# Ledger of designs, part 16: VH-VL binders against Translin-1 (tsn1)

Target 1, 220 residues: Translin-1 (tsn1), of Schizosaccharomyces pombe (q9p7v3)
Amino acid sequence: MNKSIFIQLQDQIDKEHSIREKLTAEVDLLDEKLRVLQLLLANCEQNLENQEEILEALEIIKSKTRGLAELASNFPYYKYNGVWDRSIQKVVYLYLLASWTGRLDKSLRPTYSLLSLSEVGQILQVPVFPEESTFHLSIEQYLHAVLSLCSELARQSVNSVISGNYHIPFEALNTIQKVHSSFQVLSLKNDSLRRHFDGLKYDLKRSEDVVYDLRIHKLV
Short names: E, the ipSAE of ESMFold2; O, the ipSAE of OpenDDE; V2, 0.75 times the mean of E and O plus 0.25 times the DockQ between their complexes.

## First folded at step 7 (VH-VL; framework fv_felzartamab)

Design y4 (from x9 with heavy chain S54D S103F, light chain S93Y; at its last look DockQ between E and O 0.02; V2 from the best seeds 0.00; counts 0 for: pae E 14.3 > 2, grease 20.7 > 18.9, placed apart)
Fold by OpenDDE, look of step 7:
Structure y4 (fold): chain C 220 residues (1-220), chain A 120 residues (1-120), chain B 107 residues (1-107)
Amino acid sequence: as target 1 above (220 residues)
Amino acid sequence: QVQLVESGGGLVQPGGSLRLSCAASGFTFSDYWMNWVRQAPGKGLEWVSDISGDYGSTYYADSVKGRFTISRDNSKNTLYLQMNSLRAEDTAVYYCARELRYFSGYFDYWGQGTLVTVSS
Amino acid sequence: DIELTQPPSVSVAPGQTARISCSGDKLGDKYVYWYQQKPGQAPVLVIYQDSKRPSGIPERFSGSNSGNTATLTISGTQAEDEADYYCQAWDSYTYVVFGGGTKLTVL
């Protein structure tokens, strides 16, 4: 044995660290773009001026996500997925939101509808669980993203009323209700998802209150 | 310098078996998906099989499922393709290729190939 | 189930622009890769991710992908560019898919 066991172990440690650094660098770049898109999608109202920027941001994020996927696919997924899980979840969330609000031209679903995991994968051109053994969009990431979408829809429902878009709260409520019903049939074993799902109750109530207020005030 | 060198090709009768090898060098072998792609004489490229670097996940084309087995020995930087129940239509140059995987992976390095001829 | 269709042959005069198409349903929604194969040689990657050029590949090689068609473009085609060209993509059903290949002849 020419090399000390400890030297070999150190080499492995260094390698892992290097990989994580590379992945983190890509994720950081992605996160910067995600912040831009998040700001652009802050309102459900379609703004033609913002639409061009939104499309550009979506393409950039797609490109960055694909670049990350390419890099990550060379490494064991479950060893390093912690580096990008939150960011990828946010990617999925923003694409869900873009599609729901009719900002995504390549959306496979009509406005005010929910993209499936497979559809998100197709749009982003990345694999989805369970077909891919390396980098993929996971079910957990998707479910978290859906829940995040519901929270955002609840938030934007209020904003839409302020802006005079009284149809948005109804669409939001419809979506949140469907999501809530769907999640109830899922056997969630993940504590994070369970906690996040518990928050959905509040979002649902919030959305209901907005719609009820509109009805009471005869605005709709 | 990345290098892939296939070996093990030759003449075999229908129903016979053959094992191909691909010796890899110049990169961290275990970090990459490896693939076999074949090309029948005068024909196009056909993907055959791939194997992951660490998980050992394998995929096969329908045309070879149940007959071919892809494997690797990372300690030897070697990729293998065990071919059983060979048919005439399996006649081809077999390339090993390194894959950079994405949703749609691509092959950035190829070996020079090894010829497998299945004939009675 | 995706199928990639290429013209069997394309001819171009030296110095002219060669265009090789690769067609498939919604191919623009997928990454397409291109390989060059000269007689008796292994394929060589010339374009990845629709339009990216690997190191060492001449700038005259470019790629695009939209709608149902990806295109490999070789501007200022040279005699040395005479080869078979294959497009490649991926889908969940067929996994790795190659086009039938195009023989580029430089007249």
Scores: ipSAE 0.007, ipTM 0.515, lowest interface PAE 9.9, mean pLDDT 90
Fold by ESMFold2, look of step 7:
Structure y4 (fold): chain C 220 residues (1-220), chain A 120 residues (1-120), chain B 107 residues (1-107)
Amino acid sequence: as target 1 above (220 residues)
Amino acid sequence: QVQLVESGGGLVQPGGSLRLSCAASGFTFSDYWMNWVRQAPGKGLEWVSDISGDYGSTYYADSVKGRFTISRDNSKNTLYLQMNSLRAEDTAVYYCARELRYFSGYFDYWGQGTLVTVSS
Amino acid sequence: DIELTQPPSVSVAPGQTARISCSGDKLGDKYVYWYQQKPGQAPVLVIYQDSKRPSGIPERFSGSNSGNTATLTISGTQAEDEADYYCQAWDSYTYVVFGGGTKLTVL
């Protein structure tokens, strides 16, 4: 058996491992900033003084996302995109949430509105519909992010009542209803995405219950 | 006209298995969440399981979790319930029920039911 | 986990008003649904979202839900209304919960 064949094969394995380590290190740094922004946005209606912190976190995340795009351009996209897929999905989700809550300056949409995939790409300065294997925001990342937004809006709807903000539940219900209607037009063949969408009824029900509770208790 | 027709019930010994089917017609089957609800003889209604439209989130009552599996074949407009490790307390009429998508949590059409008897 | 409690039976004279209660902790905070089941038949939905009637359900059926109690009301009760009636609610942990059922007898 010629040992040089296996030594060269091991060298290739080591190179691919090194590439994944580089990409993972950058994704870990991005994830750390995503956790910070997520905490800030989870309580943003209860803490109006955190706006500068939110804007700073958004700019850091944009910078790190573009840095990841530059690093990833040195390697085959579809071989390594699994390294960042979930983290980029969360970037999209948090930008949607920041825009919806009115915390994203220079948003392309008013408060309580949903940014499109193209608008998210424009804000982040990242491509969205490439014909080539280049770094981009995928349709699946965006659709998962929209569904995750609905879950968070249902949760914030519940919490907004205890803080006395009775406007949020109605806007959350409106958004979740629009998402539900819009997904009916789609032909979803991705199992993960289909399962995520199929669970939307629980977010819708929770949001409806909050609105009904407000009406029954004469708070609106 | 909406129709739901259950089949596959019968007599089985404790520890045995049965597979129930529900044939659907008169509506776009894949648009609807589908449910199994059971009724022991002389007793009330008990929800068993649901499954979403095209590909399924599934949910189960605690009393059947791990023993029953709900599934559907949208190309055949058919809902299934695989029942394993059957117990005497599973004796009931099993109904197939349609759940509205937008107003989930209630059942606008029911089949006539199929009887499952678990007895030695 | 919400439990829905119904009286086991209610009797009314023909033409009178029947009221069937369904009790649960803060049940007025939830949607309540009502089903009619005649002997040997499948249940049919008669009230949804507390007080709304599906198409084809007579106007004599009405519903309310407040506090801890939902009520199905049948005005001008007819012999054909003799059936079992079940209330139902949904919650995040138990999903679908039915009441124990009430046998309505028209004497």
Scores: ipSAE 0.005, ipTM 0.441, lowest interface PAE 14.3, mean pLDDT 85
ESMFold2 (binder alone), look of step 7: mean pLDDT 91; pTM 0.931

Design y5 (from x9 with heavy chain S54D S103R; at its last look DockQ between E and O 0.03; V2 from the best seeds 0.00; counts 0 for: pae E 18.5 > 2, placed apart)
Fold by OpenDDE, look of step 7:
Structure y5 (fold): chain C 220 residues (1-220), chain A 120 residues (1-120), chain B 107 residues (1-107)
Amino acid sequence: as target 1 above (220 residues)
Amino acid sequence: QVQLVESGGGLVQPGGSLRLSCAASGFTFSDYWMNWVRQAPGKGLEWVSDISGDYGSTYYADSVKGRFTISRDNSKNTLYLQMNSLRAEDTAVYYCARELRYRSGYFDYWGQGTLVTVSS
Amino acid sequence: DIELTQPPSVSVAPGQTARISCSGDKLGDKYVYWYQQKPGQAPVLVIYQDSKRPSGIPERFSGSNSGNTATLTISGTQAEDEADYYCQAWDSSTYVVFGGGTKLTVL
């Protein structure tokens, strides 16, 4: 067997590794910014106080996402998408949350509504449903993000009650209910997504409990 | 101050080729998406192509896909547009423009343009 | 695909208010940008993100965007405001989109 064959294989291995490293580096930078925004959006009351910081963080995340998209576009999508899937899911999630809470500078949807995948793509200026060989926001990423949003909304419902924002639980419940109903008509083939969807039942119950408590205590 | 200066325009026959250049100064060139926008005589603005700052990602209008190639040399602060298989409808003033992006892109600085005339 | 429609021309007397419309489906959901172009000159950004004014642009320039229509408003229009005005937006399918332009004549 020609030794040159193995040399070529090693070169390919090294190349792939190099690509993954480059992508990982960008994802790491993105993740750092995502953590910042996540903290900023963790409290609805703080969102008002830190609106400028939120907008800045959103812009930075967009920039980083675009950068990643640009870099990723040079390589086969399905070979390397594992490097950024979770991070991009989080990007989508945070933008959904920002929009839902009315923290985007200009949202394509009214407050307490759900951005579509297409709208998220428009906001981030990244493609959705383009050629599969190029970077894009996937349906799976979006669906995961929506489920994550529901979990966060359930959490925020509790926090909002503490802060005296009694309308939030109702809006959250409404959104979670709609999401739950919508997901029921989907044929989910992804095991991860199925598992994540199973968790939505808990979030729905949680949200319902908050609303029911408010009613019982005549706070609403 | 930001300055963009286009060059390379001229008269060319249909089917011919031409390469435009845009010299940038007054800002960190590599940090910005750069665009070509053209304007046919007496007509409106038409986006042609853009290129990212660092990653070299490129996009094209359908009208020029496969014929035009946008590129840049960040070491020279220069944007290029290679135009092949030129058609009469490509006749226009070609502007280079710096793009800012927030949710959507827009152009905060434009060059004075260079005229490309495609005629037999 | 989004298409931006502008009136081909608008006329206004000096000192009066000029309004230039830019129409598109759900345009209010997008940011709209406006450019001024005088004869023989390059376009100049006059409004960004619907209503924001770049430094150096007179306060008489303002913008709004709701529903399906964005509007560039020039209050107290001056002779120097005579120019072509273009609206611009971004679309995921068509990318950068310009309106057809409006020639503003100051009578």
Scores: ipSAE 0.000, ipTM 0.510, lowest interface PAE 12.6, mean pLDDT 90
Fold by ESMFold2, look of step 7:
Structure y5 (fold): chain C 220 residues (1-220), chain A 120 residues (1-120), chain B 107 residues (1-107)
Amino acid sequence: as target 1 above (220 residues)
Amino acid sequence: QVQLVESGGGLVQPGGSLRLSCAASGFTFSDYWMNWVRQAPGKGLEWVSDISGDYGSTYYADSVKGRFTISRDNSKNTLYLQMNSLRAEDTAVYYCARELRYRSGYFDYWGQGTLVTVSS
Amino acid sequence: DIELTQPPSVSVAPGQTARISCSGDKLGDKYVYWYQQKPGQAPVLVIYQDSKRPSGIPERFSGSNSGNTATLTISGTQAEDEADYYCQAWDSSTYVVFGGGTKLTVL
């Protein structure tokens, strides 16, 4: 039998593995910074002194996302996008959260509002809806990020009562309600996205319960 | 040091208009909710209005709703209150007050105030 | 609609303890804030979230809030403490609500 065919296949497998390793290394560096920003934003309602740290983390994440985009542009998008898919979802999510909480410099939306996919792309300087198979923010990444935002808003709503910021629960509920209504008009064929959306009702109930509790105790 | 300096007060006829300004310094203005609180001569404090750091959310006391408009220009670190259809009951010292980064419902820094007198 | 009631005035001798009350229906279920206003000056926050002092406020200022009543306490009252004092809470229908104020006289 002619072994040169199998040697050629092995050579291609090794090339693809090498490419994936380079992309993974870049993603791992991005993930490190995402963890830092996530911690900073988790309690940002009480800590005004961390604003410069948040802004620095946002800029580092933007720079690393752009660097990943440039590296990835040398390879077919859909062959390798699984390497960064979850990390880019988290980039989008943390930018949505930073914007919603008023901690994002030069946000295109006021506090307590949701950035659109196009607006996130503009802020990150990353394509949305490209005509070629190049690095871009996908609709699915954005939709997952919006759902993750709602979970975090419900959590922060619970915690904001202790700090005396009673307005946060109402704005969180308003946002979660709008997301819930908007998602009901979508045809969600992706199993992962549908399961994520199915969980939104628990975030909605948590947020409703906080607002109801404030009304009963007349704290608002 | 945090500073808030109000201006634009004065004497105005009933039905007239004034625009108050509050110049802010010593902090990142766009990060904070800003408020107007007024005090009629010899009387207590009355909250008037607030605005979020990014121009998104505004709230008003019932006594001024529809007549007063709060706004801000973050590039100039300035808070504004446009007061229309002024009445004698609007006569007061108007204070600019900073609320903590997220809306906490209380004010850690106040300006010195500017007097608005509505009289014939 | 919550209404905050304060006594119009309180008098204390220098060095004695002043207590200024603020009453409202179930006020202990809300955070209460206190402001000091000296004549011709802007208010200054002296107590937040019932009992906490901002930086620069003397330890002689303390606060409590339970049931229907919040209390601002000034121990070892000094002449410089002579001022109007306002309590404040937050309400969903009227937003920021102030008490009517209490004039503290040190004599």
Scores: ipSAE 0.000, ipTM 0.423, lowest interface PAE 18.5, mean pLDDT 86
ESMFold2 (binder alone), look of step 7: mean pLDDT 93; pTM 0.934

Design y6 (from x9 with heavy chain S54D Y102W; at its last look DockQ between E and O 0.04; V2 from the best seeds 0.00; counts 0 for: pae E 14.9 > 2, placed apart)
Fold by ESMFold2, look of step 7:
Structure y6 (fold): chain C 220 residues (1-220), chain A 120 residues (1-120), chain B 107 residues (1-107)
Amino acid sequence: as target 1 above (220 residues)
Amino acid sequence: QVQLVESGGGLVQPGGSLRLSCAASGFTFSDYWMNWVRQAPGKGLEWVSDISGDYGSTYYADSVKGRFTISRDNSKNTLYLQMNSLRAEDTAVYYCARELRWSSGYFDYWGQGTLVTVSS
Amino acid sequence: DIELTQPPSVSVAPGQTARISCSGDKLGDKYVYWYQQKPGQAPVLVIYQDSKRPSGIPERFSGSNSGNTATLTISGTQAEDEADYYCQAWDSSTYVVFGGGTKLTVL
């Protein structure tokens, strides 16, 4: 057996490990900022005073996402994209949530609707449908983010009743229903995405129950 | 290095309760779905329950729904399974398992297992 | 609802090829995963997404999935391959589904 083959393999393994460490370090810094924004958005309908903090966090996350994109473009996309995949899903998710809740800009005007994948790409200044295998937002990342948004909207729907904001439950149900209907026409072979989608029925039921309770008790 | 260590198994009478723990190390615990899978003595694998990392979503097999509660404490890197109204059929080795990065519900790392015996 | 059916046992001579089947309705439309479990040990993933090997799994392990049947193939079978093998898929109604397991005996 030619042992030099294994020495070359070990050298390649060490090089790939070094690249993954470099990418992981950037992802870890991004994740830290994602946790901050996630906390700020968790109760944002109850706290309009944190808007400047939210806008600052959004800009930091945009900057770090762009920095990751520049670093990642030095390496083969499909070999390393697993390093950032989950974190980028969360970036997309938090931007969707910020838009839906009216926290994406100073207007404080909820859109009660989904940004498209193209719109998220434009806001973040990151490619969406590249002709080459460069860093980009994937359809799968976006679809997972949309499903995560629905789970959070169902949760916020419950909490909004406590705060006396009875409009939010109806908008949340409307959004979740649209997502549910839209996903039913997709041909999902990706089991991870299909499993995530199958959980949507629980978010839908929670949201329906909140709206039903409001109507039964004549709060709307 | 990824490590999963279950604990809390033991002998319990029917109708009793038991709480299993799984201590995780070597990875960012909150980023991963975690699962419980059980295996009755001399039998095959049976999935029990899972829980998302930062989503809080939980799913259960029909055989345990309403009796078992999966939970996690991300500050302690620990997965839990609260088992109530235990039956003889719940006798098994219980494994915690890590689900690989938004994969389609398959498990790249398993713990050593902890034995739960429901008898007497 | 999908049920995964495996033969209860398969025997193979050392150095020969072992094939373990996993059958289910329209299984080829799903990804199939395979686990090896030696006595007294936890399962180990040996094949994911029908045919891919995790790092550290010998190249003699391979997999395929089409129609209603997935197959785990072990070429040049060695004594250390003697174990129980489980196929696994995901189903939207029952979530994670395992086959009943196949005991591979190397004799």
Scores: ipSAE 0.006, ipTM 0.441, lowest interface PAE 14.9, mean pLDDT 86
Fold by OpenDDE, look of step 7:
Structure y6 (fold): chain C 220 residues (1-220), chain A 120 residues (1-120), chain B 107 residues (1-107)
Amino acid sequence: as target 1 above (220 residues)
Amino acid sequence: QVQLVESGGGLVQPGGSLRLSCAASGFTFSDYWMNWVRQAPGKGLEWVSDISGDYGSTYYADSVKGRFTISRDNSKNTLYLQMNSLRAEDTAVYYCARELRWSSGYFDYWGQGTLVTVSS
Amino acid sequence: DIELTQPPSVSVAPGQTARISCSGDKLGDKYVYWYQQKPGQAPVLVIYQDSKRPSGIPERFSGSNSGNTATLTISGTQAEDEADYYCQAWDSSTYVVFGGGTKLTVL
């Protein structure tokens, strides 16, 4: 075996690494913007005061996501999706949250409702389902995002009570219950997703407790 | 047909300000990252700044950070470059360029450029 | 930070093959792009992703990239190919990087 074969292989390895670096750089930029939006959406009460900032952040994230989609479209999806999966999951999550809280102007669903994967794709203008070989929002990313939403709703449910916003816990519970029921009919084969779903039980209980407390105190 | 047309160039004194514009047509402007690239007389190309699609992120070369501001108005399909505290070394033809990020950024369409001359 | 180095000038007779190099540390690990710029005109993309040609670019233009050197090759060089050529790459630290440019003269 000649030395040149190994050199060629190394070159290919290095090229792949370079691609990952490029993708990672874009993802890092995206992540930075995601952190901003996450902070802005961390408190539903404060979202009204920061509506313009939220909209700006949403647009920035959309642009970054689309940019990433363009970049990623030139590479095999399943070879490199590990680079952006978590970040894209977070993108979906934050858009779900923004829509649920009524902060997404282009939302296709009313406040306190759950965007579908297709609707998220439409809003972000990125493909879903059809081309698995190219960049797309995956079902797994969406399902993880939904579960993350439920956790956040449970969290904000508690906070909303503190702030005197007593309708939020009820809406949160309703959403979490629906999600929980829906997931039960799914055949989840992904270990990560199964584990994440297991956490939903706790979120549901937490949300129920909040609502029950409100009822006991005749606040709802 | 993709078209990019720069304007706003001219003669300015050191320390002065100038705003460049780039009018885009023939494509969905908001879908693309847009860039400014400049070329000093008789010199090579130098990346200056870019901006993402809608209200997206902005990035700058170190040589212009704090002095230049890139922006865009998607409703007008126009890219801007606000240049403050201009220096002699900023003298260049400034090109707007559409960026494709299919394997990192490169530029598939360029305007004809607008000349900025910074001189006393 | 990556720096791209090009020869300042290359000369070729009509019909001959012109080769313009672009050198940088581990440049072969990156995608390289090439632009043609004729006097008084804007740059035009002639090669992307090391070796791919945009629509409308003649087949005589080709590119390669390995090791520390990317090469733009113009086979059967025509008088109209006389121009400045710039290589470009992307770096996470410096973002967009251009070579110094090469003036191709067709004798």
Scores: ipSAE 0.000, ipTM 0.502, lowest interface PAE 11.5, mean pLDDT 90
ESMFold2 (binder alone), look of step 7: mean pLDDT 91; pTM 0.931

